# Designs tried in a protein design chat: VHH binders against Spectrin beta chain, non-erythrocytic 5 (SPTBN5). Part 3

Target 1, 109 residues: Spectrin beta chain, non-erythrocytic 5 (SPTBN5), of Homo sapiens (Human) (q9nrc6r3533to3641)
Amino acid sequence: TPTMEGSLEFKQHLLPGGRQPSSSSWDSCRGNLQGSSLSLFLDERMAAEKVASIALLDLTGARCERLRGRHGRKHTFSLRLTSGAEILFAAPSEEQAESWWRALGSTAA

## First folded at step 13 (VHH)

Design Y3 (from X5 with V54T S104T F105Y)
Fold by OpenDDE, fold request of step 14:
Structure Y3 (fold): chain B 109 residues (1-109), chain A 122 residues (1-122)
Amino acid sequence: as target 1 above (109 residues)
Amino acid sequence: EVQVVESGGGLVQPGGSLRLSCAASGFSLSTSGMSVGWYRQAPGNQHERVAIITRGGYTNYPDSVKGRFTISRDNAKNTGYLQMNSLKSEDTAVYYCATRGDTTYRAIWDYWGQGTQVTVSS
């Protein structure tokens, strides 16, 4: 089971059911992938202490796709959950984006 | 039906204060506190998250509002709040509230309010 942790920016693009949210912005987080769960934390300290998660996303049945320079950020990828919700992510580098994409893809499979 | 209703917006002079409310109904929290996010869109600007409070009660603010805005919640009322002090003209925006249901997370936010206008002007 793959594990990964790193800094990301995230943006809620679609709500469950595929609806558009009233607002969306790129916000910083610390991502932590464990098994089929992706946890987003406010910062690295909170991630390390395993407190104050912003979200715990179930990746079962999810789809992850690379987004090449879309949505105003570089090194982006999208995560579409079974709920229909879609979250966009931006990694600090192309290498990290690729690593996240591979890790999330393998987990969702 | 789940509803999120915002209130408390309006016109205020610079240096003034407003308190926004975000009342959620149609679901009941049973295992944890209410997670709430406040966002805003100023004219001609991109959306910005101005405050967040996690289920555990931790808060976060961007530098643009830190020290002036305070997010809080009343779990018994399923209501989030945004206390805005020392308001500036640049705080003029439509303010939106977001929250989550009491289930395994299927998104960052599940429900949004319709938005409330805040205008800071002399």
Scores: ipSAE 0.865, ipTM 0.929, lowest interface PAE 0.5, mean pLDDT 93
Fold by ESMFold2, look of step 13:
Structure Y3 (fold): chain B 109 residues (1-109), chain A 122 residues (1-122)
Amino acid sequence: as target 1 above (109 residues)
Amino acid sequence: EVQVVESGGGLVQPGGSLRLSCAASGFSLSTSGMSVGWYRQAPGNQHERVAIITRGGYTNYPDSVKGRFTISRDNAKNTGYLQMNSLKSEDTAVYYCATRGDTTYRAIWDYWGQGTQVTVSS
């Protein structure tokens, strides 16, 4: 039973150390938050079977902030990891973005 | 110090094939579960993911290249590959490789190459 689960778009804005990626684009996933870990799966089958995630992120010490849409998407928030990496997310609705923001914020401590 | 270098780009006629390589050096990787992603950007367009191979070896492609492109990797050589067949003029772009180590929980991608140009023209 995850703390939060749902469809998201994501875009890695910064690499570890705050470096810039050579390419960055929005992509789709299903997010699954359990404990202090956020898993991103590329499709519904992988998410349902909980295998082969594209990313398994440690949220300990992370910061989560709501964004004003400057990246070509609505309902956005950011997740800054202690590594210095930053991932932007877009939810299907403002309500879901708020739910994600609250769930991620309460975990990142 | 840490490098990811793409190679294998060039000029090819429509219907042709190219094989891109993504060589990683200067950092240690586990021999299991390395993720590799290929992205591209055509002039005037946004960047697009064209292939990914996940930690477990699962692959994913957008419809625009599905059936024509194949991603693979050789973890022992720290190298990823993109086989591109049945190339179209729409595939003309700079192709970028991204990598993530087997066990990092700190990012989606750790390192990127500088890109290799692919031009499909008659």
Scores: ipSAE 0.594, ipTM 0.803, lowest interface PAE 1.4, mean pLDDT 83
Fold by OpenDDE, look of step 15:
Structure Y3 (fold): chain B 109 residues (1-109), chain A 122 residues (1-122)
Amino acid sequence: as target 1 above (109 residues)
Amino acid sequence: EVQVVESGGGLVQPGGSLRLSCAASGFSLSTSGMSVGWYRQAPGNQHERVAIITRGGYTNYPDSVKGRFTISRDNAKNTGYLQMNSLKSEDTAVYYCATRGDTTYRAIWDYWGQGTQVTVSS
């Protein structure tokens, strides 16, 4: 069971059902992958204390793809949930993006 | 049908104040509280999140609005608010509200309003 934690930026690309959001931006967060769940926190302190989560994403049946130089950020990957929602993520480095993609890919499989 | 409606936008002078409301209907909210995000987009600029309040009641603001904007909510009314003080011309934008529809996370946000125009000009 993969685990991973680190700083990320995220952007809501599609809503459940594949709907377009009225607005979306790249926002900072702390990601914490435990089992089939990805938790997003406001910052590292909140993540450490497991409070103030902004999302708890169920990765069951999800798809994760690397994004190469798309969407205005480097080191990106996308997460498509069974709900039809798609969330874009950006890592601080290419190495971290690859690590996240592998971890999320193995979890979703 | 789910509806999210922003209101309270308008024209104000620099240094003025506005209070935006985000009324959500058509879905059940968690007893933990209404999660709300406020976003804005100015012409020619990228979208920006100006405030967020989690279900647990924790808030976050970017430096661009910290100290001037305050996000809050009334769970009983399924309504989020954005108090905007000391407004600047650079705050001119369309402001959007985002919410979640249930206790199960299917995304970061589930529903969005159509936006309300805020114009700060002398």
Scores: ipSAE 0.803, ipTM 0.911, lowest interface PAE 0.7, mean pLDDT 92
Fold by ESMFold2, look of step 16:
Structure Y3 (fold): chain B 109 residues (1-109), chain A 122 residues (1-122)
Amino acid sequence: as target 1 above (109 residues)
Amino acid sequence: EVQVVESGGGLVQPGGSLRLSCAASGFSLSTSGMSVGWYRQAPGNQHERVAIITRGGYTNYPDSVKGRFTISRDNAKNTGYLQMNSLKSEDTAVYYCATRGDTTYRAIWDYWGQGTQVTVSS
């Protein structure tokens, strides 16, 4: 389970239990994958202060799938957590989307 | 039964102030890992993040509201707040509150309110 870091856009598509959020739009973050956890930070200053994450997602049992540009972005993948929450991500390039997908898929196995 | 309810919206003149409240029931905002977020949507626009406060009190604002809006929370009342000063017509929108009600590991947001209308007009 390798360490991976990088810029991402994200959008929470489903809440836990598969409920719909009242707001659904893309936002920017920095992702940090360590062990079975993905941390999200809203900006670089927050990422330098590890305790300031806006989310610490448990990837155990999660599913990661490539989406190929649906939802208004081109380099996308989804992360479905066992809670039923689903987060969509977009990477800056296809190469980075593939790298994230492989890293997240390996962690979730 | 978990509920999140926004209040405090209304009609205000440019340059005025409003304080929005986000009342949570059926869970506590003060548990470890909880955060509160405010989002808004104007007609014809995408939703946008307006403010976030983390469990540790770190705040984040987009440039469009920085210096004018302040997010806070009162753990004793299970309530989040958005103080909105120096309001502009561009701030007219439905404002939504988001919360994380259980833990940091299952989602970014757990619950959303239904929204409260803010209208800034002469």
Scores: ipSAE 0.644, ipTM 0.811, lowest interface PAE 1.3, mean pLDDT 83
Fold by ESMFold2, look of step 15:
Structure Y3 (fold): chain B 109 residues (1-109), chain A 122 residues (1-122)
Amino acid sequence: as target 1 above (109 residues)
Amino acid sequence: EVQVVESGGGLVQPGGSLRLSCAASGFSLSTSGMSVGWYRQAPGNQHERVAIITRGGYTNYPDSVKGRFTISRDNAKNTGYLQMNSLKSEDTAVYYCATRGDTTYRAIWDYWGQGTQVTVSS
């Protein structure tokens, strides 16, 4: 499974069970893919130390799709977890979005 | 049934303080720390994060509230708090609390409250 790390914006679009959050906004993070887990960090120092992630997502059975600029951002993709939660991501470039999409899809498959 | 309820909103003068509460019921954090997030939305604006506390106690704030807002929690009561000091008119918004159960990595947030209004004016 590939290891990947980089800057992302993220937004939780759906809660577990496909429920709508009361508030949903884009935020910035550093993503770290290691094994079948994706960690999200709000702080570069915390990302470097791999501590205090705001999320540690289990990718087993997840689905990843390219969104092609929907939801107010370019270079976007989605990650649907087996819980029914869906997180949207935006990368800094189309190339990076493609790299993330491939890495996440390979890990989830 | 899991429920998250915010309270403590209201009308305050600029420079005043409020303490918001986020009470979670229907799940327990008796063996670990609760993750809590506070978000807000003012009319005509996008939602924004104003505070997060992770399971391990790490806190994060955007620059707009850093030094004025403090997130905390009482794990025995499954309750998160947001102490809001030196309030400004731009802090006027509906404030929402989000929580994550500490036994799953199924999402960023699992549950949300209905919101509580904070108004800073006059």
Scores: ipSAE 0.656, ipTM 0.822, lowest interface PAE 1.3, mean pLDDT 84
Fold by OpenDDE, look of step 13:
Formats: sequence, structure tokens, C-alpha cells
Structure Y3 (fold): chain B 109 residues (1-109), chain A 122 residues (1-122)
Amino acid sequence: as target 1 above (109 residues)
Amino acid sequence: EVQVVESGGGLVQPGGSLRLSCAASGFSLSTSGMSVGWYRQAPGNQHERVAIITRGGYTNYPDSVKGRFTISRDNAKNTGYLQMNSLKSEDTAVYYCATRGDTTYRAIWDYWGQGTQVTVSS
């Protein structure tokens, strides 16, 4: 039901099973939320053309929390998937972070 | 058990080249190509993604390596590659490879290697 699109930075914090990744960095993407699916694209053009998807995340049973500036970025929130994987996101503004958090929260609930 | 192993690192002079390999075993892709990401951590620096290739074959590089590094893959061998040319001292780092399994997306990456050291020095 909920839909949202916008620029984000993302960082893989935990792998499935709660494992630690060997490396992780903040990388740019275009996020597209459609129902219970969050698609991450390399950029706006790729998102518009529906190509070059970095990931298509199933939000069923997921949990989303505001991080309030932790992890070296402002306007952050985390997404914990049923797999145990956790992905951190940073929005360009507090308003956008709030919008994403609300949208993802409503989808996961 | 899934394993991801990087190789090809070593010592090279500035301006030299190296080709890293990322061999994944324990799973086989059946529906799409191998997605691969290369990351590095230099002493005193934050982690940095230096290359990515999506399942669809699209690539992306940061400005720091664009034009010098090339990511590729051999789906039949479940192996990713990073060709590094015109190497600089600032490319010195531990290089890590990440990949995803052949399942519905449950993360950005599923599996990681332990890293391979790349040292660029005169």
C-alpha cells in the first residue's frame, strides 16, 4: 500500500543470521518502496528504467527504527529483516528520514 | 558451506597492475548472474566500496578508482574479478569481496571473503 521514492545512503550492518560483514561503507542509492518491497538502485536513472537493482528487499516481518544520528550520518534509520540482516539508511533531511521511517514501519507492521 | 575467497593481492610498484579474484563456492546461481561488490580498507581510513556489478551486469565505481579499476565476473565459475591498473600508493589496503546467494533478496550481501592485502609501494 505505501509507496515512496528518494535518494538514500545505505550501509550493511549485519548479514543474515546476524553475522558481521568483513567490510561496509555508506553508499548512495535510489530507494523505491512498493508495498512490502524495497528496491535499491544505483541512481535515479536506473530507478526510472527499473534496471541495475542493487537489491529487492522483502519487508515482511521487518522492523524499522530511527537511529537519531548514530553511525556517522545524520537523519538515519535501520531496517532489520527477518533474515537477521540489518541495513542502515541515511536520508538527505530529517523530514525525509521521518517519511521513510513511517512508510517502512507501516509496511512492516 | 558457502565460502568466498579473495586472491591476487600482493606488492606492486606505483603505475603497476593487479587482478584480484573472488571465488565463491557452496552455492550455484540458477536464475541470474553473480552480483559482486569489492570493498577496501586502508590504514586509518574508512571502508570504501571500490566497485559493484549487479546481477543484471551494470557496474558502478567511485571517482577515486573510476577509469583505473574494472569489475567483472564469470558466472560459470562463480568468480568475480577486479582489474586494477595505474595503481597508486593510496590504493594500498585490504580488499574484500562480497556476493549474494541465489535466493530472494534478504540483504545487500550474503557472503564475504576474509580479504587480500594490496600494497602499492616503490
Scores: ipSAE 0.830, ipTM 0.918, lowest interface PAE 0.6, mean pLDDT 92
Fold by ESMFold2, fold request of step 14:
Structure Y3 (fold): chain B 109 residues (1-109), chain A 122 residues (1-122)
Amino acid sequence: as target 1 above (109 residues)
Amino acid sequence: EVQVVESGGGLVQPGGSLRLSCAASGFSLSTSGMSVGWYRQAPGNQHERVAIITRGGYTNYPDSVKGRFTISRDNAKNTGYLQMNSLKSEDTAVYYCATRGDTTYRAIWDYWGQGTQVTVSS
């Protein structure tokens, strides 16, 4: 059973090594946190079937922060991976953003 | 050196078609298949994801292009494609390809091309 799961929007802010992507926009996904791994699926069906994800991210050593700034979404947090990549997330509500932040923060600690 | 290169852009009339290619080299291909994302930036800094194909072959499109754009891939050639039909002036943009390498645990996308211009005009 996952530690946390739910709908998210995401946007890749930095690539590995801290490089800028050529393009960046918000996309929708279903997030599934299990152990130290965060899986992002296209939708609920793919998440339930555990097939070909958008991404599978290793959270070991990652840093999760609630966001302040001009990223165009409410209820946001960031996830900085040890690779130097940074992904921004938006949850459907402030309560869910807080839950994700708490769950990701404890996993990344 | 990892390279991702888009090609196939150009000038086309409304209602026309173009096929974009995304050739990737310099990294190991995933045994599950190539994953590709196509993004575009219209004048005025309006970025949009227009297509994605997952390693398992599942695809997704926003409503703005659904039914007109088709993403595909050739795993043997490490190349992705975007077939764009029934083009509209609103599709005018620089189109970017994103891919990932074997260490996808590091990011959502690992590599990006430099873009190819698509202009839809009378």
Scores: ipSAE 0.648, ipTM 0.817, lowest interface PAE 1.3, mean pLDDT 85
Fold by OpenDDE, look of step 16:
Order: structure tokens, then C-alpha cells, then sequence
Structure Y3 (fold): chain B 109 residues (1-109), chain A 122 residues (1-122)
């Protein structure tokens, strides 16, 4: 079971059902992958204390794709959930983006 | 049918205040509080999140509005609020509200309003 934690930026691209959000921005968070769940926290301290979760995402049946040079950020990947929601992520480095992509991919499979 | 409606926008002078409301209907929360996010887009600028309150009641603001804006909620009314004080011309934008239903694992946000115009001008 893959685990991973690190700083990310995220941007909700599609809502459940594939609907378009009224607004979309890149926001900072701390990601924590445990099993088939990805938790997003406001910052590292809150992630460590497991409080102030922005979201808990079920990766079951999800798909993850690398996005190279798209959406105004480097080192990006997308996560499409079975709900139809799609969330874009940006990692601090190419290496971290690759690690996240592989970890999320293996969990979703 | 779920609806999210922003209100409270308008024209205000620099240094003034506005209070935006985000009323959600069509769903109810059973086990947690209302999660709310406020976003804005100024002409020619990218979208930015100006405030968020998690289901647990924790808040976060960018430096651009910290100390001036305050996000809150009334779970009984299924309504989120954004108190905006000491408004500046650069706060002029369309303000959007986002919220989540009582479901987990589906998304960061489930529902959005259509936005309300805030104009800060002398």
C-alpha cells in the first residue's frame, strides 16, 4: 500500500458530474496519501496534527495522468475521480510529480 | 435541486466594508459543519481563493486579504459569510462561493454560486 506526503498546489478543474466550476485557482496544500485515500490539508502543521482537512479523496477507480507544461504550472498531474471530478496538482519538482503520479496511479488501479 | 446563491455585493468606497453571503439549499449536513470557500476574479487577473473554512472550522487566508477579510458560517442556515473590511480598489472583482455536500471522497468542492460583483471605487 503506497504512502506519500508532501507539499502540493491543487486546482479543481471539474466538479462531480463533469461540471465546470465558477472559479478555479491554484492553492497550496499538504497532501497525504494513505491507502486509497488522499487527504489535503491547509498546511504542514495541520497535516501533522490531522486537522483542518480540505478534502478526503477516494482514489478507488480513479485515474491519474501527467500534465507536462500545461495549466500555468510545471510538474503537474491530474486526478480524475469516479464522481467525474478532476483535480489538478502541481508538485515542487519533476521528481516529486513523478513520485505522486506513480503512487496515486498504483493506488487507483 | 441544489442551489448556491451569493449576495451582498455592490459598490463601496475605499476603506468601506461589505458582507457577502453564500446561501446553499437543496441539501443538508448530517455529521459535520459546512465547508465554504470564497474565490474572486478581477478583470485581467487570474482567479484566487480569498478565504476558506473547513468542516472543522479552521480558516485560511492569503496575505492579500489577511487581517481584512473574515470567513464564517452558520450551519443551521447552511450559509457562509465573508466579512470584508478596509476594502481597497484592488479588491474589485466578482466573488464566488463554493461549498461541499454532506458526501465524502467525491471532490474538493461540489457546488458553486454564479458570483456577485464587488466594486471598490471613490
Amino acid sequence: as target 1 above (109 residues)
Amino acid sequence: EVQVVESGGGLVQPGGSLRLSCAASGFSLSTSGMSVGWYRQAPGNQHERVAIITRGGYTNYPDSVKGRFTISRDNAKNTGYLQMNSLKSEDTAVYYCATRGDTTYRAIWDYWGQGTQVTVSS
Scores: ipSAE 0.820, ipTM 0.917, lowest interface PAE 0.6, mean pLDDT 92

Design Y3 (from X5 with V54T S104T F105Y)
Fold by OpenDDE, fold request of step 14:
Structure Y3 (fold): chain B 109 residues (1-109), chain A 122 residues (1-122)
Amino acid sequence: as target 1 above (109 residues)
Amino acid sequence: EVQVVESGGGLVQPGGSLRLSCAASGFSLSTSGMSVGWYRQAPGNQHERVAIITRGGYTNYPDSVKGRFTISRDNAKNTGYLQMNSLKSEDTAVYYCATRGDTTYRAIWDYWGQGTQVTVSS
């Protein structure tokens, strides 16, 4: 069971059903991957205390792809959920983006 | 059908205040409080999240509005609010609210309003 934790920026690109949201921005969070669940927290402190979860995403059947030179951020990857929703993520480094992509890919499989 | 409607926008002078409302209908939360996010689109600028309140009641604001804006909610009314004080011309934008359904998380947000215009000008 893969695990991963670290700082990320996220941006919801598509809503369930593949619709466009009324607004979309890059926001900071602390990501915590446990098995087939990805939890997003407001910050590291809240992640450590297991409070103020922004979202608890079920990764079952999801797909993750690396993004290159798009959406105004470096070191990015996208997560497409079975709901049709797509969330973009940006890691602090290329190495971390690769690690997240590998971990999420393993979980979704 | 789920509907999310913003209201309370309008024209206000610098230093003034406005209170936006985000009323959600078509579904009811049964397991937790209402999670709400407020976003804005200013002319010539990127979208920005100006406030968020989690289901647990925790809030977060960017430095651009911290100390001036306050997000809150009334779970019984399934309504979110954004109290905007000490408004500046740069706060002029279309404000949108977003919320989630009462099911297992399948996205960050599920539903969005149509937006309400806020104009700060002397």
Scores: ipSAE 0.867, ipTM 0.930, lowest interface PAE 0.5, mean pLDDT 93
Fold by ESMFold2, fold request of step 14:
Structure Y3 (fold): chain B 109 residues (1-109), chain A 122 residues (1-122)
Amino acid sequence: as target 1 above (109 residues)
Amino acid sequence: EVQVVESGGGLVQPGGSLRLSCAASGFSLSTSGMSVGWYRQAPGNQHERVAIITRGGYTNYPDSVKGRFTISRDNAKNTGYLQMNSLKSEDTAVYYCATRGDTTYRAIWDYWGQGTQVTVSS
């Protein structure tokens, strides 16, 4: 079973090397944290079958921080990867955001 | 150096079609295939994903374009495509292409183009 899974919104804020994307907006996904990897799926069927993720992120050495409403969403946290990429997430509730933050922080630190 | 260049934009009447191209160069190729995302921004609106194709060939579209837009790619040419049919004035926007390089597990997208304008009007 995964360490954590659930509905999230996400937004890639920085590219590897800290570069800016040409387009950046919130999108919806299903997140699945397993071991030190976070998978993102655009489709519930794909998430249930664990195929065709749009991202499989390595959390080794990553940093996770609560953002508390910055960037136009509530219940937010950030994930900064060792590549320099930064992805922002928003959970459906404060309880879920705290749960994600705790799970990601435990995996990444 | 890594380059991602969109082309194929222009002015078209409602109901018309355009095909956008996304040519990528300057990075190592994935053996599993080219991943491509197409995004757009109209003036006064948020950016929106309009199509994605994963390395394995899974495609996904939001309801606003489903059935009208088709994403594809040619892995040998490192080129992605967006076929846009039955265009509406609401599709007027700058369209951006995103892709991944050979980095594993380090980002959602690695590279972006600078955009191509699509204008749908009479």
Scores: ipSAE 0.681, ipTM 0.835, lowest interface PAE 1.3, mean pLDDT 86

## First folded at step 14 (VHH; from Y2 with I52T)

Design Z3
Fold by ESMFold2, look of step 16:
Structure Z3 (fold): chain B 109 residues (1-109), chain A 122 residues (1-122)
Amino acid sequence: as target 1 above (109 residues)
Amino acid sequence: EVQVVESGGGLVQPGGSLRLSCAASGFSLSTSGMSVGWYRQAPGNQHERVATIVRGGYTNYPDSVKGRFTISRDNAKNTGYLQMNSLKSEDTAVYYCATRGDTTYRAIWDYWGQGTQVTVSS
């Protein structure tokens, strides 16, 4: 049973070490938070089977921040991993963005 | 130093084909292989993902290229490929390759190439 699961948009803003990507775009996914791991799946079948995630992120030591609609999306938050990578997320609603923010903050300690 | 280099871009007529390559060097990979993503950007448009291949060989494509583009990889050579068939003028863009080790859990993508131009015109 996941701690949190739902539709998100995501965009990698920074690479490990804080480097800039050559390309980055918002894309849709199904997010699944379980334990200290966040999985992102590009389609519903993969999410249901829990296979072929585009990302499996270790949240230990991560930082999560509400962005309040920055970067061209509403209901946004960011996740900064200890690697220095930063992923931006947009939820379908402000309520869901708050729920994700609280769940991710609790997981990251 | 990790280096990612795209190649295979060029000028092609509508209906034609191109194969892009994404060669990674300096990559210390586990036996689980390399995940690859292809993105593109046309002038006046936002960047978009056009293909991914991840752990287990699973692929994903947006509807705009599904059935026309095929991503693959050769883990022994640390090389990814994008076969582009039935090319259309709207496929004209700079194509960028992104890479990550299949079991790397520190980012979505770790390394990017500098891009290769694909131009589809009569």
Scores: ipSAE 0.795, ipTM 0.888, lowest interface PAE 0.7, mean pLDDT 88
Fold by OpenDDE, look of step 16:
Structure Z3 (fold): chain B 109 residues (1-109), chain A 122 residues (1-122)
Amino acid sequence: as target 1 above (109 residues)
Amino acid sequence: EVQVVESGGGLVQPGGSLRLSCAASGFSLSTSGMSVGWYRQAPGNQHERVATIVRGGYTNYPDSVKGRFTISRDNAKNTGYLQMNSLKSEDTAVYYCATRGDTTYRAIWDYWGQGTQVTVSS
């Protein structure tokens, strides 16, 4: 079971059902992957306490794709959930983006 | 039918205050309380998050509004609030509210309002 933790930026691209959000911004977070669950925390305090995630995403049935220089950020990848929602992520480096992509991909598969 | 409606926007002078409301209906709240995110878009600028309140009542703000904006919620009313003090001209924007239903996390947010205009000008 893959585990991973690190800094990310995220942006919700699609809502469940493929709907467009009214607002879409890149926000900093701490990602924590445990098994088939990805937790996103808005700051280090929340991440450390693990009691206030902005989201606890179930990766079951999800798909993850690398994005090459799209959406105004480097080192990006997208996560499409079974709900139809799509969340974009940006990692601090290409190596980290690749690691996240592989970890999320293996979990979702 | 799910509805999310922002209100409280308007014209205010620099240094003034406004309180925005985000009323949600058509879905049940989580036992951990209503989660709310406020976002804004100024003319010619990208969208940005200005405040978030999550389960447990934990809040988070970007540096641009920290100390001036306060997000809160009334779970009994299924309503989120954004108290904006010490307003600046750069706070002028359309403000949007996002929330989620009492379901397994399917996204960051499930529902959005149509936005309310806030204009800070002398």
Scores: ipSAE 0.832, ipTM 0.920, lowest interface PAE 0.6, mean pLDDT 92

